# Designs tried in a protein design chat: VHH binders against Protein farnesyltransferase/geranylgeranyltransferase type-1 subunit alpha (RAM2). Part 18

Target 1, 316 residues: Protein farnesyltransferase/geranylgeranyltransferase type-1 subunit alpha (RAM2), of Saccharomyces cerevisiae (p29703)
Amino acid sequence: MEEYDYSDVKPLPIETDLQDELCRIMYTEDYKRLMGLARALISLNELSPRALQLTAEIIDVAPAFYTIWNYRFNIVRHMMSESEDTVLYLNKELDWLDEVTLNNPKNYQIWSYRQSLLKLHPSPSFKRELPILKLMIDDDSKNYHVWSYRKWCCLFFSDFQHELAYASDLIETDIYNNSAWTHRMFYWVNAKDVISKVELADELQFIMDKIQLVPQNISPWTYLRGFQELFHDRLQWDSKVVDFATTFIGDVLSLPIGSPEDLPEIESSYALEFLAYHWGADPCTRDNAVKAYSLLAIKYDPIRKNLWHHKINNLN
Short names: E, the ipSAE of ESMFold2; O, the ipSAE of OpenDDE; V2, 0.75 times the mean of E and O plus 0.25 times the DockQ between their complexes.

## First folded at step 4 (VHH; framework vhh_7pa5_2)

Design h5 (from g2 with R27Y Y102T; at its last look DockQ between E and O 0.68; V2 from the best seeds 0.00; counts 0 for: pae E 3.4 > 2)
Fold by OpenDDE, look of step 4:
Structure h5 (fold): chain B 316 residues (1-316), chain A 124 residues (1-124)
Amino acid sequence: as target 1 above (316 residues)
Amino acid sequence: QVQLVESGGGMVQPGGSLRLSCAASGYIFSIYAMSWVRRAPGKGPEWVSTISGSGGSTSYADSVKGRFTISRDNAKNTLYLQMNSLKPEDTALYYCARDLTTYYDSSGYEFDYWGQGTQVTVSS
């Protein structure tokens, strides 16, 4: 890092309200000095290379300080306007930000800042963001902020071409990756108006195949339900889907409801839940729904028995 | 600031070998795929080879497949191109580029940073 002279700047004390905003800050003398300098420069409205460097130093030790990110943005915006090549300047900032992002995987300000930079960028690139997004998600598949940012990028760029295949890869790696399933649904929500019949059929087959691998995985069943609702009226689900789901519950619906020990094992309680939901929408099949929910309550998912009873009670 | 600096070019006889290097700086090297692109006299740019950020995946143009090998050393921030069985038609200025293209893409190749290039001349 370049060393700058701050001898002309009188550091200001740390604001007491900042302590309320941040639960965890460093109270080292060095941190106090840095923050004091930053506050002073902010008060002077200094937007300069040394100010930029100062923000980097502060972010390095205290990345959760929102004010510093805002200040850096103002500096970058100003310096960009004075740059001969604004694209190059912002790309440089993004390259710096990559390092910061990787070093601070749990920081959420970084993603807001990234959004701000992309909005400011004269020629932003989604593809530029994909590598770091992939790495961050690979590191933590449940990182909500990263997923939110990825979705934001898709919408911002109106570009979804990577998302289906990406979700597929994640699911292939971990079939229980609920974030991947959710993201896949996000794709379809945005692509529903342009999907072909062939693609629809292919996706259904994909879902069925994944369910068959692990029938007692809630993610693909939730996904299947959402997928059906997205493309079909609840009363007009494909018989193929219903038949498919039925294969996982055997003949349990033809049997009398008795003691749990007298009921057979089924391959998927989620299949039964799925079917119950479907049947519950049609008065003609509502009895099946009631029976299915009852079975869930007494044997196949008794942990959620209250939910099942609630479902029964709310059948129209 | 990002810099890509190629080296290793020169003149070689047909059937000879060269090894190109590209030194990268100014960004996290391992995050991004890298590519070699060449430009022959009077011709447009031609994609030669790509390697993923991790180095686990490689691809080649049909014209160089089996003769060229792309590799990288992320610890050294360096991209390599081993060129064997060189032909006169391989004569070109060779560029290294940071590659933003993914195997999910349907829109073709995209590069955001380029080196200055290193000249490769294959002549008897």
Scores: ipSAE 0.822, ipTM 0.934, lowest interface PAE 0.5, mean pLDDT 94
Fold by ESMFold2, look of step 4:
Structure h5 (fold): chain B 316 residues (1-316), chain A 124 residues (1-124)
Amino acid sequence: as target 1 above (316 residues)
Amino acid sequence: QVQLVESGGGMVQPGGSLRLSCAASGYIFSIYAMSWVRRAPGKGPEWVSTISGSGGSTSYADSVKGRFTISRDNAKNTLYLQMNSLKPEDTALYYCARDLTTYYDSSGYEFDYWGQGTQVTVSS
């Protein structure tokens, strides 16, 4: 490690409003020196090895300070353009960023900075990104910024070949992982023009198998609705899907509309919602849709009863 | 900044054993799969063995199965190759490599960093 000399630099004091000044009370004298030096070097537009090291030290103690990330990017862009080996320079920066990511899992600026590095990179590699992405998703499977970055990578590299298997693995680990189901749909949206009838049938079977395991899981029902909408012009599934969904509500539609205490339990309120949506699209079955929404409002999802009443009011 | 330094090579008689080590630094060792690759005199590189980041999954080339054991110590950032029942055809320069190949890949290997190699010579 290089220890740089800043004797020629006079740190600039931090001048902020009173609320920001109170935040400074919590900082060590060493932190105040680092920030003062950084502010001075930024004002001089110094893009140097010592400035790069200074930004790393500040990120280590204050990783949410967006100005320091912007300054570091400017330094990296300048120095890499002067480097004899741009690929090695940027790969070293990405390796450094992996270590920062481990220590700062909630910091969204890391992923924006990562995108910026890949855009500069003359030979970027999606496979190089996969280990840190897996680590971060395994740590927090609902981290929106990490998922957004992975989706961006798929689009940036035009490479989706591993994403179906990855989503399958996550769903096997936790069938309730809505982010994995959403990412699985992202795969099909981007692959839809090359899909065979066999692949579509296999996916429908996958969805139905996962619903059968946990019928009251909203994620695969929402996914099924989206999948059918995406591919409805390439495959006709209405009878099979409706028959399947009906198995989770028994004969509740044959019962009179009554009080909640007179109605039986069903295996899935989401199956009832799915069927209501399906039946509402056809005038011949819209009475069934009204009945299903009424049952949702009365017993099976009363928390959202105003939504169900709104749906009923909008049927023809 | 990534450094991979192999050691433990040497000369050994057929049937002998050697243990290779690879010291890794400058990256998060535990999240990357690691591989041993060898290059025999006058030949191109040959993949030998791979171990997952956690150490839970290993794979071997057919030519070394049952004789070589790959392992890692993530606390020491060190990769190992235990080489038993060595044969003259095992003579090669052995490299430690950071492996970007995913667990689901069925073909193709992608290595982004290599060590300098350690020489293994098996002769009678």
Scores: ipSAE 0.332, ipTM 0.731, lowest interface PAE 3.4, mean pLDDT 86
ESMFold2 (binder alone), look of step 4: mean pLDDT 83; pTM 0.833

Design h6 (from g2 with R27F Y102T Y103W Y109T; at its last look DockQ between E and O 0.74; V2 from the best seeds 0.00; counts 0 for: pae E 3.8 > 2)
Fold by ESMFold2, look of step 4:
Structure h6 (fold): chain B 316 residues (1-316), chain A 124 residues (1-124)
Amino acid sequence: as target 1 above (316 residues)
Amino acid sequence: QVQLVESGGGMVQPGGSLRLSCAASGFIFSIYAMSWVRRAPGKGPEWVSTISGSGGSTSYADSVKGRFTISRDNAKNTLYLQMNSLKPEDTALYYCARDLTTWYDSSGTEFDYWGQGTQVTVSS
């Protein structure tokens, strides 16, 4: 195999007054040559195999240069329209992009380009996206760009069937992984109109089990409130959740509110906050809510005491 | 460009052994499950074995369990099939395939790239 010949192309000079070029202090001679060739081919509107290869070389050294990504997309659109197997052509482009992704995990333009390829694809496959997504999340489980792309894929394909199990796997690996909890809520938000009572009850048990393992973990408590908010008109839960949350605060609600020194330690301040919210919704339990918020303000979460006083002032 | 190139086939007597290799290029080999599929003369494709991307999980068709061993070397981008105690029924064209099967897929196997195959013939 030979590299392409560009001897017929006169490279255009790099413009020093452009914003992108003003931010760059030093350019190598190789960079200047590649950019000069690219500017020339863009001006000629050349959509060819050698132009495609040139964009790959430039992306290898300057992956954030959005003009080259746009030019590459135009070349791919043209060449795929001439291909007798469009599916195979675009799948090969996605395979190339996987390699670029490995070398540039924080580059937002890679994921935007990926979306554009899938929108162009005559039969895109969510399955084909999963290996690179797994690699990138396993490498950095909080990578915002990869999570955003996975969510986009779920919506684009209208396919959420594996996302609950995936979130479970990540939570088993790291129960504090808030990105996994947030993704789990994303599932329920998008599936709420077809979910059965059994599935909702199983989810409640999952939440309670994870709280039991680490009661002072804010993620599952925040998730629990969001889950109840989302499904309040489709759930008929008994007092089990209130009884469960109460086990983490001992008998503090039966004690007089004194100095912080007079109050015992509790297993979860988030349990106390959850109960306060629950009791604040019903006038019959308002006094319990006032007591719980007062205890949070005095000892169990005094950093946010102004919030708790505000909550008390707004109870009916 | 994804390429899968099989080798190691040949003529062998019943009870003999062969080791097939598949050289992979043009993709991140270690993140994909890989499979061997065979096609006997006049028959449709038959799945033989699958190995996970890491190499930690393997599975086999009942007809080859205990006789065949799938393995991979991710540093060399190579898939292997060690075939022992070969029978005339194992005569086939053996393909290396990139497997999109995932732990969550309840519908079955899906292969997006295939090699050209390597012939295995078991006869006296």
Scores: ipSAE 0.298, ipTM 0.722, lowest interface PAE 3.8, mean pLDDT 86
Fold by OpenDDE, look of step 4:
Structure h6 (fold): chain B 316 residues (1-316), chain A 124 residues (1-124)
Amino acid sequence: as target 1 above (316 residues)
Amino acid sequence: QVQLVESGGGMVQPGGSLRLSCAASGFIFSIYAMSWVRRAPGKGPEWVSTISGSGGSTSYADSVKGRFTISRDNAKNTLYLQMNSLKPEDTALYYCARDLTTWYDSSGTEFDYWGQGTQVTVSS
């Protein structure tokens, strides 16, 4: 880091506003000095290289302080306008930001700042963002902020070409990765108008294959339901899908409902739930739905028995 | 600021070998794919080879396949190109570049940073 002279700047005391209270850290003398300088520079409307450096130092110790991110953005915007190569300047900032992101994986301000930079960028690149996104998701597959940003990028760039394969890769690595399944659905929601019949069939096969691997995994069943609803009327689901789901419950629906001990084991309670949902939409099959929900309540998912009863009660 | 500095070029006889290096700085080296691109006299740039960030995946142009080997040392932030069985047609300025190409994208390659290049001359 370059050392800058601040001798001409009178530091200001730290204000006790709501933001400062929420972002309170140990107020070391160094932190007080840095923040005091930053406040002074902000009050002077100084947008300079030393101001930029100062923000980096503050972010290093207090990355949650949103005011500093805003100040940095203003500095970057100003300095960019004075730069001979605005693309190069912003790319430099993004490279810096990658490191900051890596060091602060749980910080959400970083992603807002990234969005702001991309909006400011004269030639933004989604591909530029993919490496850091992958890294962050690999670090924490449930990081909501990273996923939100990735989705934002897809929409911002109108580019979804990477997302299906990426989701597949994640699912292959961890079939229980619900975030990956959710993201895969996000892809289809945005691609539904351009999907071919072949692609539909392929996706269905993909889902079926994944369910076959782990029938008692809720994620692919939820995904299957959403997928069906996205492309089909609830009353017009493909018989293939229904038959497939049925394979996981055996003949339990043909048996009388008695003591749970007398009921057979099934391969997937989620299959039964899936079928119940489907059958519940058709008056002709509503009895099957009632029975299925009853079975869920009594044996196969008794933890959610109240939900199942509620489902039964809401069948028309 | 991002810097890519190539080295290891020189003059070699046909059938000889060279090992190029590219020292990278200014970004998280390990998360980016890296590529070698060469420009022969009077010709446009030609893609030579790419390696993934982790180093687990590599690809080569048909013209160099079986003769060149791309590798990287992420701990040293260095990209390498081992060139064996060199031919006169391999004569070119060799650049290392940060490659934004994703393995999920078939739309082509995108490079955002380039080195200054190192000259490789294969001649009798």
Scores: ipSAE 0.809, ipTM 0.928, lowest interface PAE 0.5, mean pLDDT 93
ESMFold2 (binder alone), look of step 4: mean pLDDT 82; pTM 0.819

Design h7 (from g2 with R27F L100F Y102T Y109T; at its last look DockQ between E and O 0.49; V2 from the best seeds 0.00; counts 0 for: pae E 5.1 > 2)
Fold by ESMFold2, look of step 4:
Structure h7 (fold): chain B 316 residues (1-316), chain A 124 residues (1-124)
Amino acid sequence: as target 1 above (316 residues)
Amino acid sequence: QVQLVESGGGMVQPGGSLRLSCAASGFIFSIYAMSWVRRAPGKGPEWVSTISGSGGSTSYADSVKGRFTISRDNAKNTLYLQMNSLKPEDTALYYCARDFTTYYDSSGTEFDYWGQGTQVTVSS
């Protein structure tokens, strides 16, 4: 890297009081030097290549320090305005940020800074964001900040063209990936003004196919319930969905309710929960819902029995 | 800063072979598709080949299929082009380019960074 000369700068000391003096032994001499230089350059409002490099060094050792990120943004905004190629300048900053992201995957400041860079960018591109997004999601498919940033990008660029296929690929890799199922719903809620009956029917088939593969997976059952609630009036799926869900519980609803040892095993307790919810929404099927919740409380999900009793009480 | 530095060019007889290298730095090499692009004297740029970030997918221009092989070593941050059965029409300045349009689609054609190029001359 470039080595800059700071001999003209008098570092500002770290301010202390008696309690802070006891904490001073926690600071390295390099940290104190870097912070002293940064405080001095911030006070001078110096927006220069050496100041930019100084912020990179500080972020390397203290990536959560908001003041340094804000200072770096001011430097970048100034220097891009003087650059012959502003697009190239900001793309280089985004490339640098990719490296910082790799080393600090849970740091919220990185994604906030990235949004600020894209808002400043004269020609931002969603396609240029996809490599780092894929890396971070592949590394941790439950990273809320990365998924939130991807959703922000879809909305910022008004571009959802690959998101359904992407969610499908993640679900094929790991059918239990709830973030992928949630992102799939985000697509249907936000991507289109008008959704055809054919598209909704194809989505129902996709959901049922994935449930058939792993019936005791909560994610597609929760997704199915949400999808039906959002689009219920567009499609009359009730008998098809009920018939499908009953294939995972056998004949347990036709049996007398006795002790847990008298009840058979079922393929999916989530199917039973789904049916209970479905039947509970209609007074004509309330008794079926009460029976399904009772079975959940007795055998198929007794850990949450107080929830099921609460559900039954609310039906009365 | 992103840097792409090509090497391995030179003069060769028709039917000969060369291996081009591109040393990459300043970015996470393994997450980007990479391409070779060439410019013959007096001609515009011509896409030659693309390889996905993982190296699992490759694509080639029809004019080089079966003769050229693109590869990468993500541990060394290096892109390669093995050029066999060279023809006079392969004479060009060859550039290494970072391809960002489709991270996993090796058919991409949008590039945001280029190297300085390495000259390949095929002459009898």
Scores: ipSAE 0.171, ipTM 0.645, lowest interface PAE 5.1, mean pLDDT 86
Fold by OpenDDE, look of step 4:
Structure h7 (fold): chain B 316 residues (1-316), chain A 124 residues (1-124)
Amino acid sequence: as target 1 above (316 residues)
Amino acid sequence: QVQLVESGGGMVQPGGSLRLSCAASGFIFSIYAMSWVRRAPGKGPEWVSTISGSGGSTSYADSVKGRFTISRDNAKNTLYLQMNSLKPEDTALYYCARDFTTYYDSSGTEFDYWGQGTQVTVSS
């Protein structure tokens, strides 16, 4: 890093405001100096290369300080306007930000800042963002901020071409990756108007295949329900799907409800829940729903027995 | 500042071999795909080869397939192009470029940074 001269700047004391309370940063002497300088420069409305460098130093030690990100954005915006090549300048900033992102995987300000840069960029590229997104998600598949940003990118660019394959890859790696399933649903929510019959069938087969691998995995069942609701009326679900789900519960619905120990084991309680939900929508099959929820409460998912009773009580 | 610096070019006889190198700096090298692009005299740029960030995936233009090999050393931030069985038509300025191509991307290749190029001349 280039060292700049700040001898002409009188540092200001750190203010004890809401921002400080939220960040609860350890105030080292170095931090105090940096922040004092930053506050001074902000007060002077200085937008300069040394100010930019100063923000980088502060972000390095206190990445959660939102004010510094805002200040940096103002500097970048100003410097960009003075640049002969605005694209190059912003790309440089994004390259810097990649490093910062990797060093601060749990920071959420970074993603807001990234959004701001992309909005400012005269020729933003989604493809440019994909490598860092993939890396961050690979590091933490449950990183909500990264997923949110990826979704934002999809919408911002109106580009979903990568998302299905990406979700598939993640699911293939970890079938229990609920974030991947959720993201896959996000894709369909945005693609529902252009999906073909063939694609619908293929997706259904995909879901069924994944369920068959691990029937007691909640993610694909939740996904299946959402998928069905997205493309079908609740009363018009494909019999194929119902039949499929039924294969995981055997003949338990034909048996009397007695002692839990007398009831057979089923392959998936989520299948039973899925079926109960479906049957609950039709007065003609409501009895099946009641029985299914009862069975869930008694044997197959007693931890959520209160939920099942609630479901029963709310059947029309 | 991003820098891509090519080297290894020169003059070689038909059937000969060269190994190009590209030293990268200013960005996280390992997360980006990298490509070689060449420009022959009087012609537009031609894509030659791409390698994924991890190095696990490679692709080649039909004109160089079987003769050229792209590789990378992420620890050294360096991209390579091994060129064997060189032909006169391979004569060009060879550029390394940062590539946004991913495993999931079928829409084409996009580049944002280019080197200055290294000259390869194949002549008897």
Scores: ipSAE 0.786, ipTM 0.915, lowest interface PAE 0.6, mean pLDDT 93
ESMFold2 (binder alone), look of step 4: mean pLDDT 81; pTM 0.809

Design h8 (from g2 with R27F S30R Y102T; at its last look DockQ between E and O 0.70; V2 from the best seeds 0.00; counts 0 for: pae E 5.0 > 2)
Fold by ESMFold2, look of step 4:
Structure h8 (fold): chain B 316 residues (1-316), chain A 124 residues (1-124)
Amino acid sequence: as target 1 above (316 residues)
Amino acid sequence: QVQLVESGGGMVQPGGSLRLSCAASGFIFRIYAMSWVRRAPGKGPEWVSTISGSGGSTSYADSVKGRFTISRDNAKNTLYLQMNSLKPEDTALYYCARDLTTYYDSSGYEFDYWGQGTQVTVSS
């Protein structure tokens, strides 16, 4: 039912102090009526079908109002406990929530509410979450709330089996999508104790292939450093990775440090930064690290020159 | 509430054609893969065909490949099955189903909602 009678309910009017007068003036009469009814039903602790419908109407016009979401959760929890089929009841609520998401794609309250529903659910399904998650990321591939919810789902269900392929698809679509690279690292962090050396070697090749396509893209270089740090003890690729990174800087380390005009172009300043970090960890290569940071400060990344000088000072 | 309503079944001679429709409501149709499943008299359910949410990927059981075509119209929230070169063994009750299975998922088929079905009878 969508149409209910509230004639027995005395609405509780919205009250504001003087400092809130601008916000108070912007309230519509319909909003005031809905909120007045909701405040009354909350004060009565009424957990009923008409209260559930009222929360849906309020969410439609004010989806960020946390109190109404919490009230709806209390109603759902009460009514599902009296239901003959708890699974069907909660799946109906999740389907309703998908419709709210479609009508309000920027409302981040829905993901917190969805988590609460899944925790309540006697047999939750990750597969049932995937269609709406795909819709939201396809619409905005950098929406951090949706990415956070997907990560939460992976951990909640202990299910990471599709996440590497998903990240790969997003990177193929847009190699600069840092959220996809970050999610790919999330996969490896959670998989590192059970993966094979073949999978790790394939991943290194994947990273190097993407760097080769666009050497001046910070995302795969940051990812490569994190990947090597995560698996350092299992795979000793230092020579291979150093040789690879060196191909993007030419012979600049063999040149005297002069003015920027005397130094050649390089394919990637991020390669030089990566190498400087590598060489700085060993006293035997410290001079190479100092020179690499100096070159970054002088020509290849002068915007961050104070960072590079700080790095040099810490090596001495 | 999710609803799936099949139509377009009937009686046809061997070699004939039928076009089944499934009207969907109560969910975001375009984001869900959809399937046709059939149940022959006295037998269990048999998967027939699946189409992705966008309509870009289709798959078919070997017994119908080359004769049946699955399609969808996301603007009309409707799933279709064009059945050509019908054989007596195609006689069954045909259901449309909302499919949670993906083409790269090896865990088997998973359908969470079904229609009432539409009868297809192939008989001389």
Scores: ipSAE 0.174, ipTM 0.626, lowest interface PAE 5.0, mean pLDDT 85
Fold by OpenDDE, look of step 4:
Structure h8 (fold): chain B 316 residues (1-316), chain A 124 residues (1-124)
Amino acid sequence: as target 1 above (316 residues)
Amino acid sequence: QVQLVESGGGMVQPGGSLRLSCAASGFIFRIYAMSWVRRAPGKGPEWVSTISGSGGSTSYADSVKGRFTISRDNAKNTLYLQMNSLKPEDTALYYCARDLTTYYDSSGYEFDYWGQGTQVTVSS
């Protein structure tokens, strides 16, 4: 880290009102000094290497301060314009940002800043972003900001070629990884117009296989429902899928509804929910839906009994 | 700024061995796959070997498989290529490169940073 001289700069006091609204941090003397300098430089509209360094120092101690990210962006944009190689300059910034990203996994400003840099970049690369994204997700599979950014990248670059296989790998590692399932759906939402019949069949088989491994996993059932809705009218679901789901509930629908203790165990309550949803769409099968929801309420998912009753009441 | 500096090249007789090193700086070394690429006189670049960021996965060109070993030390930010049973056809300038290629696509190899290269000459 280069040391810069700030002796010509009079630090400004910290404006508590702006900071209080966005981020409350314990103000150390050092932080006050840094922020005071930054405010002064901002007021002077200084866009310089020392200003850039100052932002890095501030980000290191207070990464949640949005104003500093904006200021850094302005500095970078200016410095880039003075650079002989704008691509190299921005790539350097991205390399710096990788470190910052890894050190601040819960910070959301970083991703906004990354987006801004990519938009500014004359030749942005999605593949360049993949390593940091993978690492961040591996560290925290539920990091919403990282997932959002990855999705943004896909859309920004119009590039989805990595996403299906990536989701598959995550699911293979953790079949309960709901983020992976959600991301897989994101892929299909964006690829639905180019999917072949063969690919459709393969995907269904994939879903079925994963369900069979863990029938009481909500993620693949939710995914299956979404997948069906994406490619089919609710009334035109493939009988194969319905038959498949039925295998997990046995003959419970043929039995009278009595005391919960008299009802058999089923392999998946989510299968029953799935079927109920399907049957509820057709007046001809609505009775089955009512029965299924009733069974969910009394035995197989009583925690959500109010939901099931609500669903029954709305079957019209 | 990203720097990749190769070393360890030289002249060796057929059947000999060399160990190349690449010192990396300016980026988080461990999160990126790294590759060796070589360019023989009068020929285009040839991919030699790749190693994943963690070092857990490696791949080799058929021409060097069984003879070359790629490795890395993430603590030292250094990439290595152990070359055994060297042949005259291995004569080339060897480059270290940061590798953006993923196994998820079939678009070929993509590198965004290269070193200056180190010369390997295999001759009797």
Scores: ipSAE 0.813, ipTM 0.930, lowest interface PAE 0.5, mean pLDDT 93
ESMFold2 (binder alone), look of step 4: mean pLDDT 83; pTM 0.833

